# VH-VL binders against q0aze0, part 441

Target 1, 268 residues: q0aze0
Amino acid sequence: MKIILVNNRFKENTEKKAQEIAGQLSALNVEVIIDNGLDEPYAGTVDFIMVLGGDGTMLRAARRYGQRAIPVLGVNMGTVGFLSNIEINELAEYLPLILREEYSLEARMMLEVAVFQQQSLLTRVFCLNELLLRSNSPRMLSFALEISGQKLEPYRGDGLIVSTTTGSTAYSLSAGGPIADPQLDAFIVTPVASHIINKRPLVVSPEREISLHLLEEREAIIGIDGQIKMDFGAENRVLIKRAPHPLLMVNLKAKPFFTSIDRSLQRQ
Key: E = the ipSAE of ESMFold2; O = the ipSAE of OpenDDE; V2 = 0.75 times the mean of E and O plus 0.25 times the DockQ between their complexes.

## First folded at step 19 (VH-VL)

Design NN1 (framework fv_ragifilimab; at its last fold request DockQ between E and O 0.93; V2 from the best seeds 0.90)
Fold by OpenDDE, fold request of step 21:
Structure NN1 (fold): chain C 268 residues (1-268), chain A 122 residues (1-122), chain B 113 residues (1-113)
Amino acid sequence: as target 1 above (268 residues)
Amino acid sequence: QVQLVQSGAEVKKPGASVKVSCKGSGYTFTGYWMYWVRQAPGQGLEWIGVINPDSGGTKYNQKFKDRATMTVDKSISTAYMELSRLRSDDTAVYYCARGREYETYLGYFDLWGQGTLVTVSS
Amino acid sequence: DIVMTQSPDSLAVSLGERATINCKSSQSVLYEYDNKNYLTWYQQKPGQPPKLLIYWASYRESGVPDRFSGSGSGTDFTLTISSLQAEDVAVYHCQQYYSTPLTFGQGTKLEIK
């Protein structure tokens, strides 16, 4: 068995823990690769990915490895989030199950985000939560939203979020988007401070495509999963699709989504 | 060994073009953004542009938009930067540099080529 | 464009003493969503390309001695060498990557007094 340990490059404690776990796994004749996020993703074949940290670390791991159909386990290291399944202090207990591959998998839809410069593809990114288009100034943006070739009325506001159902509890939630069951596949399109008073979030079929571009000569930004930043101008276009492969999240421990989100909201 | 190796020094006349090459080795060439930066003698660094070696997508400094052309040959892990209509003030050391951040071109550089001196003189 | 301004242009510091280089951006390079400063520092010795020292304003690149540190946020940043060594003689550059075009400071030449 070969396992990738993903830790947070900005948190030394996660790196240290990764090294400890690597030692333990090696003692059990498991091959281990540590990915601290500073180097390129491991290109070789692996059987399992263990993410040490919080939701942010999981999002990064998903972007790096989510298209490879590898089971991904979130191991929480003292943070509050929705993407971890077990706590670090529980790892020893569940390690035998991991090694015997006695766990269930939950497929989570990811986004395929293509960013174009003029008519040429600049980059393609797969992400678990959302794409954010936002003004880089206090001034509102005017941009075009198109869904499956249907051109909506010009959008005016601070920005727009296109989220997966997994991402519904992230930035989309803060912007007033609906909470979605992560077992559903859907796009959630949430306005950010729209000029239109009654602008509602949209729930869109994962079979559709979403495109965005500015209607004015202004500079904006796109954000992906709250971690990746890019410039977005009049010469840019974004195309959003369902990713070809979902993220395979490991379920070792029952973690009821709706009770968890309710508890989280109560604490805010 | 992870490294970038650039082509040799060039001497050009005003109005001519120069094409500098940069070969990457020791890493997945298509996995990192490639940047071009130049430095005039005794001056600071100036960003020319960036290319995604996988997609071929480019983003240029507007100052060089009409004169600089970045390309890649993935088969030999080599990036190219061509600068046309050369002027005396284009005299500089030209660097290729690898971006640390995989997912965005808004990044910093963790690996540099050795530099290529381009001299433009009549 | 974001303009990066370093200060001083040059400085001489005695061996073992602290060296401080400042970098100021014309606009904030702090991204509110990830709460990171898109600022990096390079060291460049004569005849060599720049070498990465500090990224995200305060994180040391692997292999960089502990005497180097980066601090600051928003528009004001500082590179500090706690105890100057002979091998630290170089030109130091700050760079923002908050938005394109990517821009650099004019550089600071550090010499031994």
Scores: ipSAE 0.924, ipTM 0.952, lowest interface PAE 0.5, mean pLDDT 95
Fold by ESMFold2, look of step 20:
Structure NN1 (fold): chain C 268 residues (1-268), chain A 122 residues (1-122), chain B 113 residues (1-113)
Amino acid sequence: as target 1 above (268 residues)
Amino acid sequence: QVQLVQSGAEVKKPGASVKVSCKGSGYTFTGYWMYWVRQAPGQGLEWIGVINPDSGGTKYNQKFKDRATMTVDKSISTAYMELSRLRSDDTAVYYCARGREYETYLGYFDLWGQGTLVTVSS
Amino acid sequence: DIVMTQSPDSLAVSLGERATINCKSSQSVLYEYDNKNYLTWYQQKPGQPPKLLIYWASYRESGVPDRFSGSGSGTDFTLTISSLQAEDVAVYHCQQYYSTPLTFGQGTKLEIK
């Protein structure tokens, strides 16, 4: 069995623990690849991904590996989040189940974000939580939102968030969007400081295609999962669809979403 | 060995074009953004543009947009930068560089080519 | 465009002494959503391409001696060499990657006094 162990290169405690766990797994004849984010994603065949850290580390793992249909387990290192399943001090208890593949999987929708420069594809990225379009200056944006070719009235304001249900507890929430059950598949479209009074958050079928572009020349940015940043200007357009594959999250331990909301949000 | 190897030095007349090549080896060529940067004699570094070797998508420094053309041939892991309508102040060492942050073109460079001196003289 | 200004243009420092090079951006290069400073330092020796030293303002690249450190946030950044070695004679460049065009400081030439 080959496992990728994902940690955060900027947190020393996760690096030390990752090495310890890799040693333990190697002693059980499990081949381990450590991914701390410094190198390109491991390209070879892998059976399981273990994410050591909080929600931020899971976001990076999802972007790097989520389209490969590999089970991903979140292992919490002390701060309660929305994406971990077990605690680090429980790993030894659950390791036999992992090795025997005695667990269930929960699918979490991801976004596929295509960014265009003029009429040509610049890049495609995947996203577990949200795409943010926002102004990069004190001036507000005027921008167009299209949903499956249907043009909405122009937006004016600081920007827009297009989120998954998993991302509903992230920036979308801070901008006034709803908390959504992560077992639902949907886009959540949340305006950021809109000057157009009728622009409320929208909940949209995951089968829709969402397009954004500026209507005036302004400095803007695209943010992905709060971790990836790009320029966005009048020459750009972004196209957002449901990603081809969901993130397959491992469930070993029951994690009641609704009873943990306050604790998880307070730690953000 | 992970490296970027550029084409050799060139001497050009004003008004001509130059095309510099950059071959990447020892890593997944299409997995990283490729940048072009130049350095005039005794001066600082100047960013020309960036290309996504997978999609072929480009962004240019506006200073060069109407004269520079970046392309890739991913079958041979090679990037190209062509600069047209050369002037004497285009005399510089031209570098290709690989970005560490592969998810975005807003990045810094962990791998540089050896540089290609382009001399433009009348 | 974000203008990067280094100071001094050149300096001479005795072997074993501390060298300090400053870099100032015309606007903040700190991104609030990841809390990172989009600033990098390079070392460039004569006849060679630049070499990555420090990324995200303060993280040392693999293989770079621990006498090199980066500090600062927002608009003001510093590269420090705690004990100058003869091999550290080079030109040092800062670079922002907060927005395009990507821009560099003009360079600082470091010499042994």
Scores: ipSAE 0.846, ipTM 0.916, lowest interface PAE 0.7, mean pLDDT 91
Fold by ESMFold2-Fast, scan of step 19:
Structure NN1 (fold): chain C 268 residues (1-268), chain A 122 residues (1-122), chain B 113 residues (1-113)
Amino acid sequence: as target 1 above (268 residues)
Amino acid sequence: QVQLVQSGAEVKKPGASVKVSCKGSGYTFTGYWMYWVRQAPGQGLEWIGVINPDSGGTKYNQKFKDRATMTVDKSISTAYMELSRLRSDDTAVYYCARGREYETYLGYFDLWGQGTLVTVSS
Amino acid sequence: DIVMTQSPDSLAVSLGERATINCKSSQSVLYEYDNKNYLTWYQQKPGQPPKLLIYWASYRESGVPDRFSGSGSGTDFTLTISSLQAEDVAVYHCQQYYSTPLTFGQGTKLEIK
């Protein structure tokens, strides 16, 4: 068995903890690859991905490895999150189940984001939560939203979020989007500070394609999962569709989504 | 070893074009953005543009957009930067550099080529 | 364009003493969503390409001695060498990667007194 350990090098003691866990797994005849985020993703075949950290580390792992249809387990190290399944102090208890493949998988849809510079593909990235389009200045954006060839009336405001259901509790929530059951597959399209009174969040079939481009020269950015930033100008276009593969999240321990989000909302 | 190796020094006349090559080895060439940066003698660094070796997509500094062309040959892990209509103030060391951040072109450079001196003189 | 300004243009410091190099951006390079400063420092010795020292304003590149540190946020950044060694004689460059065009400071030449 070959496992990738994903950690965040810049979190206190995570590199040392990753080495410790790698040693434990090696003693059980498991080959371990450590991914601390600095190098390119491991290109070889692996059987399992263990993410050591919070939601941010899980988002990075999903973008790097989510399209490979490999089980991904979130192991929380301190900060409570929505994407982790077990705590680090529970790992020893659950390792035998992992090695025997005695767990269930939950599929979480991902976005495929294609960014164009003029007429040419610049880059293609995947994400678990959302793409954010926003103004990089106090000036409002004027932009076009097209859904599967249907051109909507122009948007005017600070921006737009195109989110997965997993991302419904991230930036989409802050912008007034709905909380969605992450077991559903859908795009959630949430305006950011729209100047047009009747622009509501949309819940869109995951089989549709969404495109965005600016109608006026403005300084804007696109953000992916709150971790990747790119410039977005009038020469740019973005095309968003369902990624070919969902992220396969490992369930070893029941985590009640609705009670967890309800508790979180009371504190925010 | 992980390295970027550039083509040798060039001497050109004003109005000519120069094409500099940059060969990557020891890493997945298509997995990282490739940047081009120049440095005139005794001056600071100046960004020319960036190319995604996987897609071939490019972004240029507006200052160079009309004269610079970046391309990639994936089969030999080599990037090229061609600068046309050369002027004497194009005399500089030209560097290729690999971006550490592979998911965005808004990045910093962890690996640099050795540099190619391009001299433009009449 | 984001303009990067370094100070001083040149600096002479005695061996074992602290060297401080400043870099200012014409607008903030702090991104509110990831809370990171899109700022890096390079060291360049004569006849060599630049070498990565510090990235994300304060993270030290692997293999770089711990006497090098980066600090600052938003528009004001500092590279500190706590105890200057002879091998540290070089030109130091800051760079922003918050937006294109990517821009560099003019460089600071560090010399031994």
Scores: ipSAE 0.848, ipTM 0.913, lowest interface PAE 0.6, mean pLDDT 91
ESMFold2 (binder alone), look of step 20: mean pLDDT 94; pTM 0.960
OpenDDE, look of step 20: ipSAE 0.901; ipTM 0.941
ESMFold2, fold request of step 21: ipSAE 0.841, 0.842, 0.839; ipTM 0.914, 0.913, 0.913
ESMFold2 (binder alone), fold request of step 21: mean pLDDT 94, 94, 94; pTM 0.960, 0.961, 0.960
OpenDDE, fold request of step 21: ipSAE 0.922, 0.917; ipTM 0.953, 0.949

Design NN10 (framework fv_ragifilimab)
Fold by ESMFold2-Fast, scan of step 19:
Structure NN10 (fold): chain C 268 residues (1-268), chain A 122 residues (1-122), chain B 113 residues (1-113)
Amino acid sequence: as target 1 above (268 residues)
Amino acid sequence: QVQLVQSGAEVKKPGASVKVSCKGSGYTFTGYWMYWVRQAPGQGLEWIGVINPDSGGTKYNQKFKDRATMTVDKSISTAYMELSRLRSDDTAVYYCARGRLYETYLGYFDLWGQGTLVTVSS
Amino acid sequence: DIVMTQSPDSLAVSLGERATINCKSSQSVLYDYDNKNYLTWYQQKPGQPPKLLIYWASYRESGVPDRFSGSGSGTDFTLTISSLQAEDVAVYHCQQYYSTPLTFGQGTKLEIK
């Protein structure tokens, strides 16, 4: 068995803890690759991915490895979040189940984001939560949204979020988007501070393609999962569609989505 | 060994073009953005542009957009930067550099080529 | 374009003493969604390419001695060498990667007194 340990080495000695866990797994004849976040993703075949950290570390792991159809387990190291399944102090208890492959998998849709410079593909990125289009200056954006070739009336405001259902509780929620069951496959399209009063969040089939471009030259950015930043100008276009593979999240312990989100909303 | 190796020094006349090569080894060439940066004698660093070796997609500094062309040949893990209509103030050391951040072109450089001196004089 | 300005242009520091180099950006390079400063520092010795020293304003690159540290946020950044060694004689460059075009400071030349 070969496991990738993904960690956030800039937080709470997670690199030291990853080395400790790697030693324990090696003693059980498990080969361990440590992903420190700075190098390219491990290219070899692996059986399981263990993410040590909070939601941010899980988002990075999903972008790096989510398209490989490999089980991914979130192990929380003190930061409360939605993407971890067990706590670090519970790992020893659950490790035998992991090694025997005695767990269920929950499929979470991902976005495939293609960014174009003029007519040419610049880059393609996958993400678990969302793509954000936002102004990078005090000026409002004017931009076009197309859904499967259908051109909507122009948007005017601070930006737009195209989210997965998993991302419905992230930036889309802050912008007024709906809370979605993460087991559903759908895009959620949420305007950010729109000056057009009847622009509402849209819930769209994951089979559709969503296209965004600016209608006038502005300083804008696109952000992916709150971690990846790119400039976005009138010469750019993004095309968003459902990624070929969902992220396969490991369930070892019941984590009720609706009661968890309800508690979070009561804290404001 | 992870490294970038550039082509040798060039001397050109004003109005000519120059094409500098940069060969990557010891890493997945298509996994990282490749940047081009120059440094005139005694001056600071100046960004020319960036290319995604996987897609071939490019983004240029507006100052160089009309004269610079970046390309890659994946089969030999080599990037190229061609600068046309050379002027004497294009005399500089030209560097290729690998971006640490593989998911974006808004990055910083963890690996540099040795540099190629291009001298433009009549 | 984000303009990067370093100060001083040059300084001389005695061996074992502290060296401080400043870098100022014409606009904030702090991204509010990830709370990171898109700023890096390079060391360049004569006849050599620049070498990565500090990234994300304060993270030290692997293999870089502990005496090097970066600090600051938004528009004002500092590179500190706590105890100057002979091999630290070099030109130091700051760079922003918040937006294109990517831009560098003019460089600060550090010499032994």
Scores: ipSAE 0.843, ipTM 0.910, lowest interface PAE 0.6, mean pLDDT 91

Design NN11 (framework fv_ragifilimab)
Fold by ESMFold2-Fast, scan of step 19:
Structure NN11 (fold): chain C 268 residues (1-268), chain A 122 residues (1-122), chain B 113 residues (1-113)
Amino acid sequence: as target 1 above (268 residues)
Amino acid sequence: QVQLVQSGAEVKKPGASVKVSCKGSGYTFTGYWMYWVRQAPGQGLEWIGVINPDSGGTKYNQKFKDRATMTVDKSISTAYMELSRLRSDDTAVYYCARGKEYETYLGYFDLWGQGTLVTVSS
Amino acid sequence: DIVMTQSPDSLAVSLGERATINCKSSQSVLYDYDNKNYLTWYQQKPGQPPKLLIYWASYRESGVPDRFSGSGSGTDFTLTISSLQAEDVAVYHCQQYYSTPLTFGQGTKLEIK
């Protein structure tokens, strides 16, 4: 068995812990690759991915490895989040099940984001939570939203979020989007500080294609999973569709989504 | 192992064009953004543009957009930057550089070519 | 465009003493969504390309000695060399990557006193 340990080099103790776990796994004849996020993703054959950290580390792992259809386990290192399944202090208890491949998998849809510079493809990225289009100045944006070729009335406001159901509890929630069952596959389209009072979040089929472009030259950005930033001007267009493969998340421990989100909302 | 190697020094007359090459080796060439930066003698660094070697897509500094052309030949892991209608104030060392943040063009540069001196004089 | 201004233009420091170089951006390079400062520092020796020292304002590149550190947030940034060595004589450049066009400071020349 070959396992990738994904960690964040910049978090206290996380690299030391990754090396400890790697040593433990090597003693059990498991080949380990440590991915601290600094170099390009490991390109070889891999059986399992263990993500050591919080939700941010899981989002990075999903972008790096999510399209390979490899089981990914989130192991929480401190900060409570939605994308981890077990705590680091529980790893020893669950390790035998991991090595025997005795676990279930939950598929989480991902977005494929294609960014164009005029008529030419600039880049293509994948994400687990969302794409954010946002003004980078005090001025509101004027922008066009098209859903499967259907052109909606122009949007005017600070921006828009296109989210997966996994992303429903991330930035989309803060912007007024609905909480979505992670078992559903859907795009959630949430306006950010819309000047037009009747612009509501939309829940649309994951088979739809969503495109965005500015109607006026403004300082705008697109953000992906809160970790990737790109400029967005009137010469840019973005096309969002369902990614070819979902992220395969490992379930070792029952995680009660609805009671967890309910408690989280009461705490705020 | 990991390196960027640029073409040699050029001397050009005003109004001519220059094309600088940059060959990458020791890494996945299409996995990283490639930037072009210049430095006039005794001056600071100035960004020209960036190309995605995978897609061929480009973003230019507006100052250079009408004169600079960036291209890539993936089969030989080589990027090119051509600057046309040269003036004497285009005299500079031209660098290619690899972006460390491979998911975005808003990045910093961990690997640089050795530089190509372009002299424009009558 | 974001304008990057370094101070001083040149600095002479004795061996073993602390060197401090400042960089100011005309607008914030701190992104509120990811809470990162889009700022980097390079070292450039005569006849050589720049070499990466510090990225994300405070993270040290692999292989860079511990005496180099970066600090600051928003618009004001500092590169510190805690105990100057002879090999540190160079021009130091800051760069923002918050938005295009990517821009650099004018450079600070560091010399031995």
Scores: ipSAE 0.841, ipTM 0.911, lowest interface PAE 0.6, mean pLDDT 91

Design NN12 (framework fv_ragifilimab)
Fold by ESMFold2-Fast, scan of step 19:
Structure NN12 (fold): chain C 268 residues (1-268), chain A 122 residues (1-122), chain B 113 residues (1-113)
Amino acid sequence: as target 1 above (268 residues)
Amino acid sequence: QVQLVQSGAEVKKPGASVKVSCKGSGYTFTGYWMYWVRQAPGQGLEWIGVINPDSGGTKYNQKFKDRATMTVDKSISTAYMELSRLRSDDTAVYYCARGPEYETYLGYFDLWGQGTLVTVSS
Amino acid sequence: DIVMTQSPDSLAVSLGERATINCKSSQSVLYDYDNKNYLTWYQQKPGQPPKLLIYWASYRESGVPDRFSGSGSGTDFTLTISSLQAEDVAVYHCQQYYSTPLTFGQGTKLEIK
């Protein structure tokens, strides 16, 4: 058995804990690859991915490894979040179940985002939560949204979010988007401070392709999962579609989504 | 050994073109953005552009857009920067550099080539 | 374009003393959603390419001595060398990566007094 341990390179205690866990796994004849984010993703075959940290570390791991159809377990080491399944102090208790593959998997859709520069592909990025388009100046944007070739009336406002259902509780929620069951596959398209009164969030089939481009020269940015930033001008366009593979999240312990989000919203 | 190795010094006449190469080794060449930066003698650093070695997609500093062309040859893990219509004020050391933030071109540089001196004189 | 201005242009500091180099951006390089400053510092010795010292304004690159530290936020940034060593004689450059074009300060030349 071969396991990747993903940790947050910016947190020294997380790296120390990764080394400790690697030693424990090695003693059980498990081969361990440590990924602290400093190098490219491990290219070899692996059986399991263990993510040590919070939601941010899980988002990074999902972009690095989510398309390989490998089980990914979030192990919380900091503040509670939505993407971790167990706490670090519970790992020893659950480790035998991991090694015997006695767990269930929850599939979470991901986005494939292709960014173009003057009709040439600039980059392709996968993400678990969302693509954000927003103005980088006090001026509002005018932009075109196309859904599977259907051209909508122009959007005017501060921006737009294209989210997975997993991302429905992230930036989309703050912009007025709906809370979605993360086990559903759908795109959620949420306007950011639209100046058109009746622009509502859209929930669309994950089989659709969504494209965005600016209609007027403006300074804008695109953001991915709150962690990646790129400039976006009139020379750019993005194409968003369902990623080929969902992230396979390991479920060792029941984590009731609806009661968790309800409690979170009551505390505000 | 993770490294970037550039081609040797060039002397060109005004109006000519120069093409500098940058060979990466010890890492997956297509996994990281490649940047080009120059430095005139005794001056600061100036960004020319960035290329995604996987897609071949580029973004240029507007100052160089009309004269600079960045390309890659993935089969030999080599990036190229060609600067045309050279002027004497193009005399500089030209660097290639790798960005560790592989998911965006808005980055800093953790690995640099040794530099290529390009001298433009009559 | 974001203009980066360093001060001073040159600085002489005695061995073992603290050296402070400043960098100012013409607009904020702090991004509010990730709460990161898109600012980095490089060290450049004569005849060599720049070497990464500090990234994201305050994180020290692996292998860089702990006497180097970065601080500041928004538009005003500082590189500090707490106890200057002879090997620290170099030109220091700040860079923003908040937006293209990527831009650098003019450089600060650090010398031993």
Scores: ipSAE 0.821, ipTM 0.899, lowest interface PAE 0.7, mean pLDDT 90

Design NN13 (framework fv_ragifilimab)
Fold by ESMFold2-Fast, scan of step 19:
Structure NN13 (fold): chain C 268 residues (1-268), chain A 122 residues (1-122), chain B 113 residues (1-113)
Amino acid sequence: as target 1 above (268 residues)
Amino acid sequence: QVQLVQSGAEVKKPGASVKVSCKGSGYTFTGYWMYWVRQAPGQGLEWIGVINPDSGGTKYNQKFKDRATMTVDKSISTAYMELSRLRSDDTAVYYCARDREYETYLGYFDLWGQGTLVTVSS
Amino acid sequence: DIVMTQSPDSLAVSLGERATINCKSSQSVLYDYDNKNYLTWYQQKPGQPPKLLIYWASYRESGVPDRFSGSGSGTDFTLTISSLQAEDVAVYHCQQYYSTPLTFGQGTKLEIK
């Protein structure tokens, strides 16, 4: 058995703990690869991915490994998040189940984001939470949104978010989007500070294709999972669709999503 | 070892074109964006453009858009930057540089080529 | 374009003393969504390409000695070398990666006094 341990290079506690866990797993004849985010992803075959850290570390793991159909377990080491399943102090208890492959998998849809420069593909990126289109200046954007060939009336405002249901509690929530059950598959399209009061968040089939482009040259950016930021101009177009594979999240312990989000919102 | 190796120095006349190569080794070539940056003698660094070696997609600094062409040959892990209609003020050391982050275009660089001096004289 | 301005143009510091180099951007390079400053520092020795020292304004690249530190936010940034060593003699460049075109400061030449 080969396991990747993903941790955050900027947290000394997670780096030290990753080494400790790697030692424990090696003693059980498990081959361990540590990915602290600094270098390229491990290219070989692996049986399991253990993410040590918060939601940000899980988002990085999803981008790097999410399309490979490998079980991914989130292990919380600090601030409570939505993407971890167990706490670090519970790992020893659950490790025998992991090694015997005695767990269930929850599929979480991902976005495939294709960015074009003129008529040519610039890049293709996968993400778990969202794509954000946003003005990078005090001037509002004028942009076109097309859903499966249906061209909507132009948007005017600070931007737009296209989110998965997993991303409904991330930036989309802050912009006024709905809280979605992460077990549902859907795109959530949330306007950012729209000047048109009737521009509502949309909940759209995950089989749809969504395209965005600017109608006027403005300073704009696209952001992906809060980790990738790219300039976006009138010569650019983005195409968003469901990624070929969902992220396969390991479920060892029941997590009460609705009571968790309710408690989180009361802290604001 | 992870490295970028560039082609040798060039001497050109005004109006000519120059094509500089940059060969990557020791890492997954298509997994990192490649940037081109130049430095005139005694001056600061100036960005020319970036290419995604996987897609071949490019973004250029507007100053160079009509004269610079970036390409890649994945089979030999090599990126190229061609600058046409050379002027005397194009005399500079030209660098290729790899993005720090895998499969992202963030725009800061951990790995640089050794540089290629291009001299344009008349 | 975001214009990057460094100060001073040159600096002479005695071995073991603190060196401070400043960098100003013509507009903020702080991204409010992720709360990160899109600012790097490079070290360049004669005849060599630049070497990454600091990224995200304050994060030290792996293998860079802990005497190097970065600070600042928004438009004003500082690179500090707490105890100058002989091998630190170089030109130091700041760079923003908040938006294209990517832009660099003019460089600060650090010399031994």
Scores: ipSAE 0.804, ipTM 0.894, lowest interface PAE 0.9, mean pLDDT 91

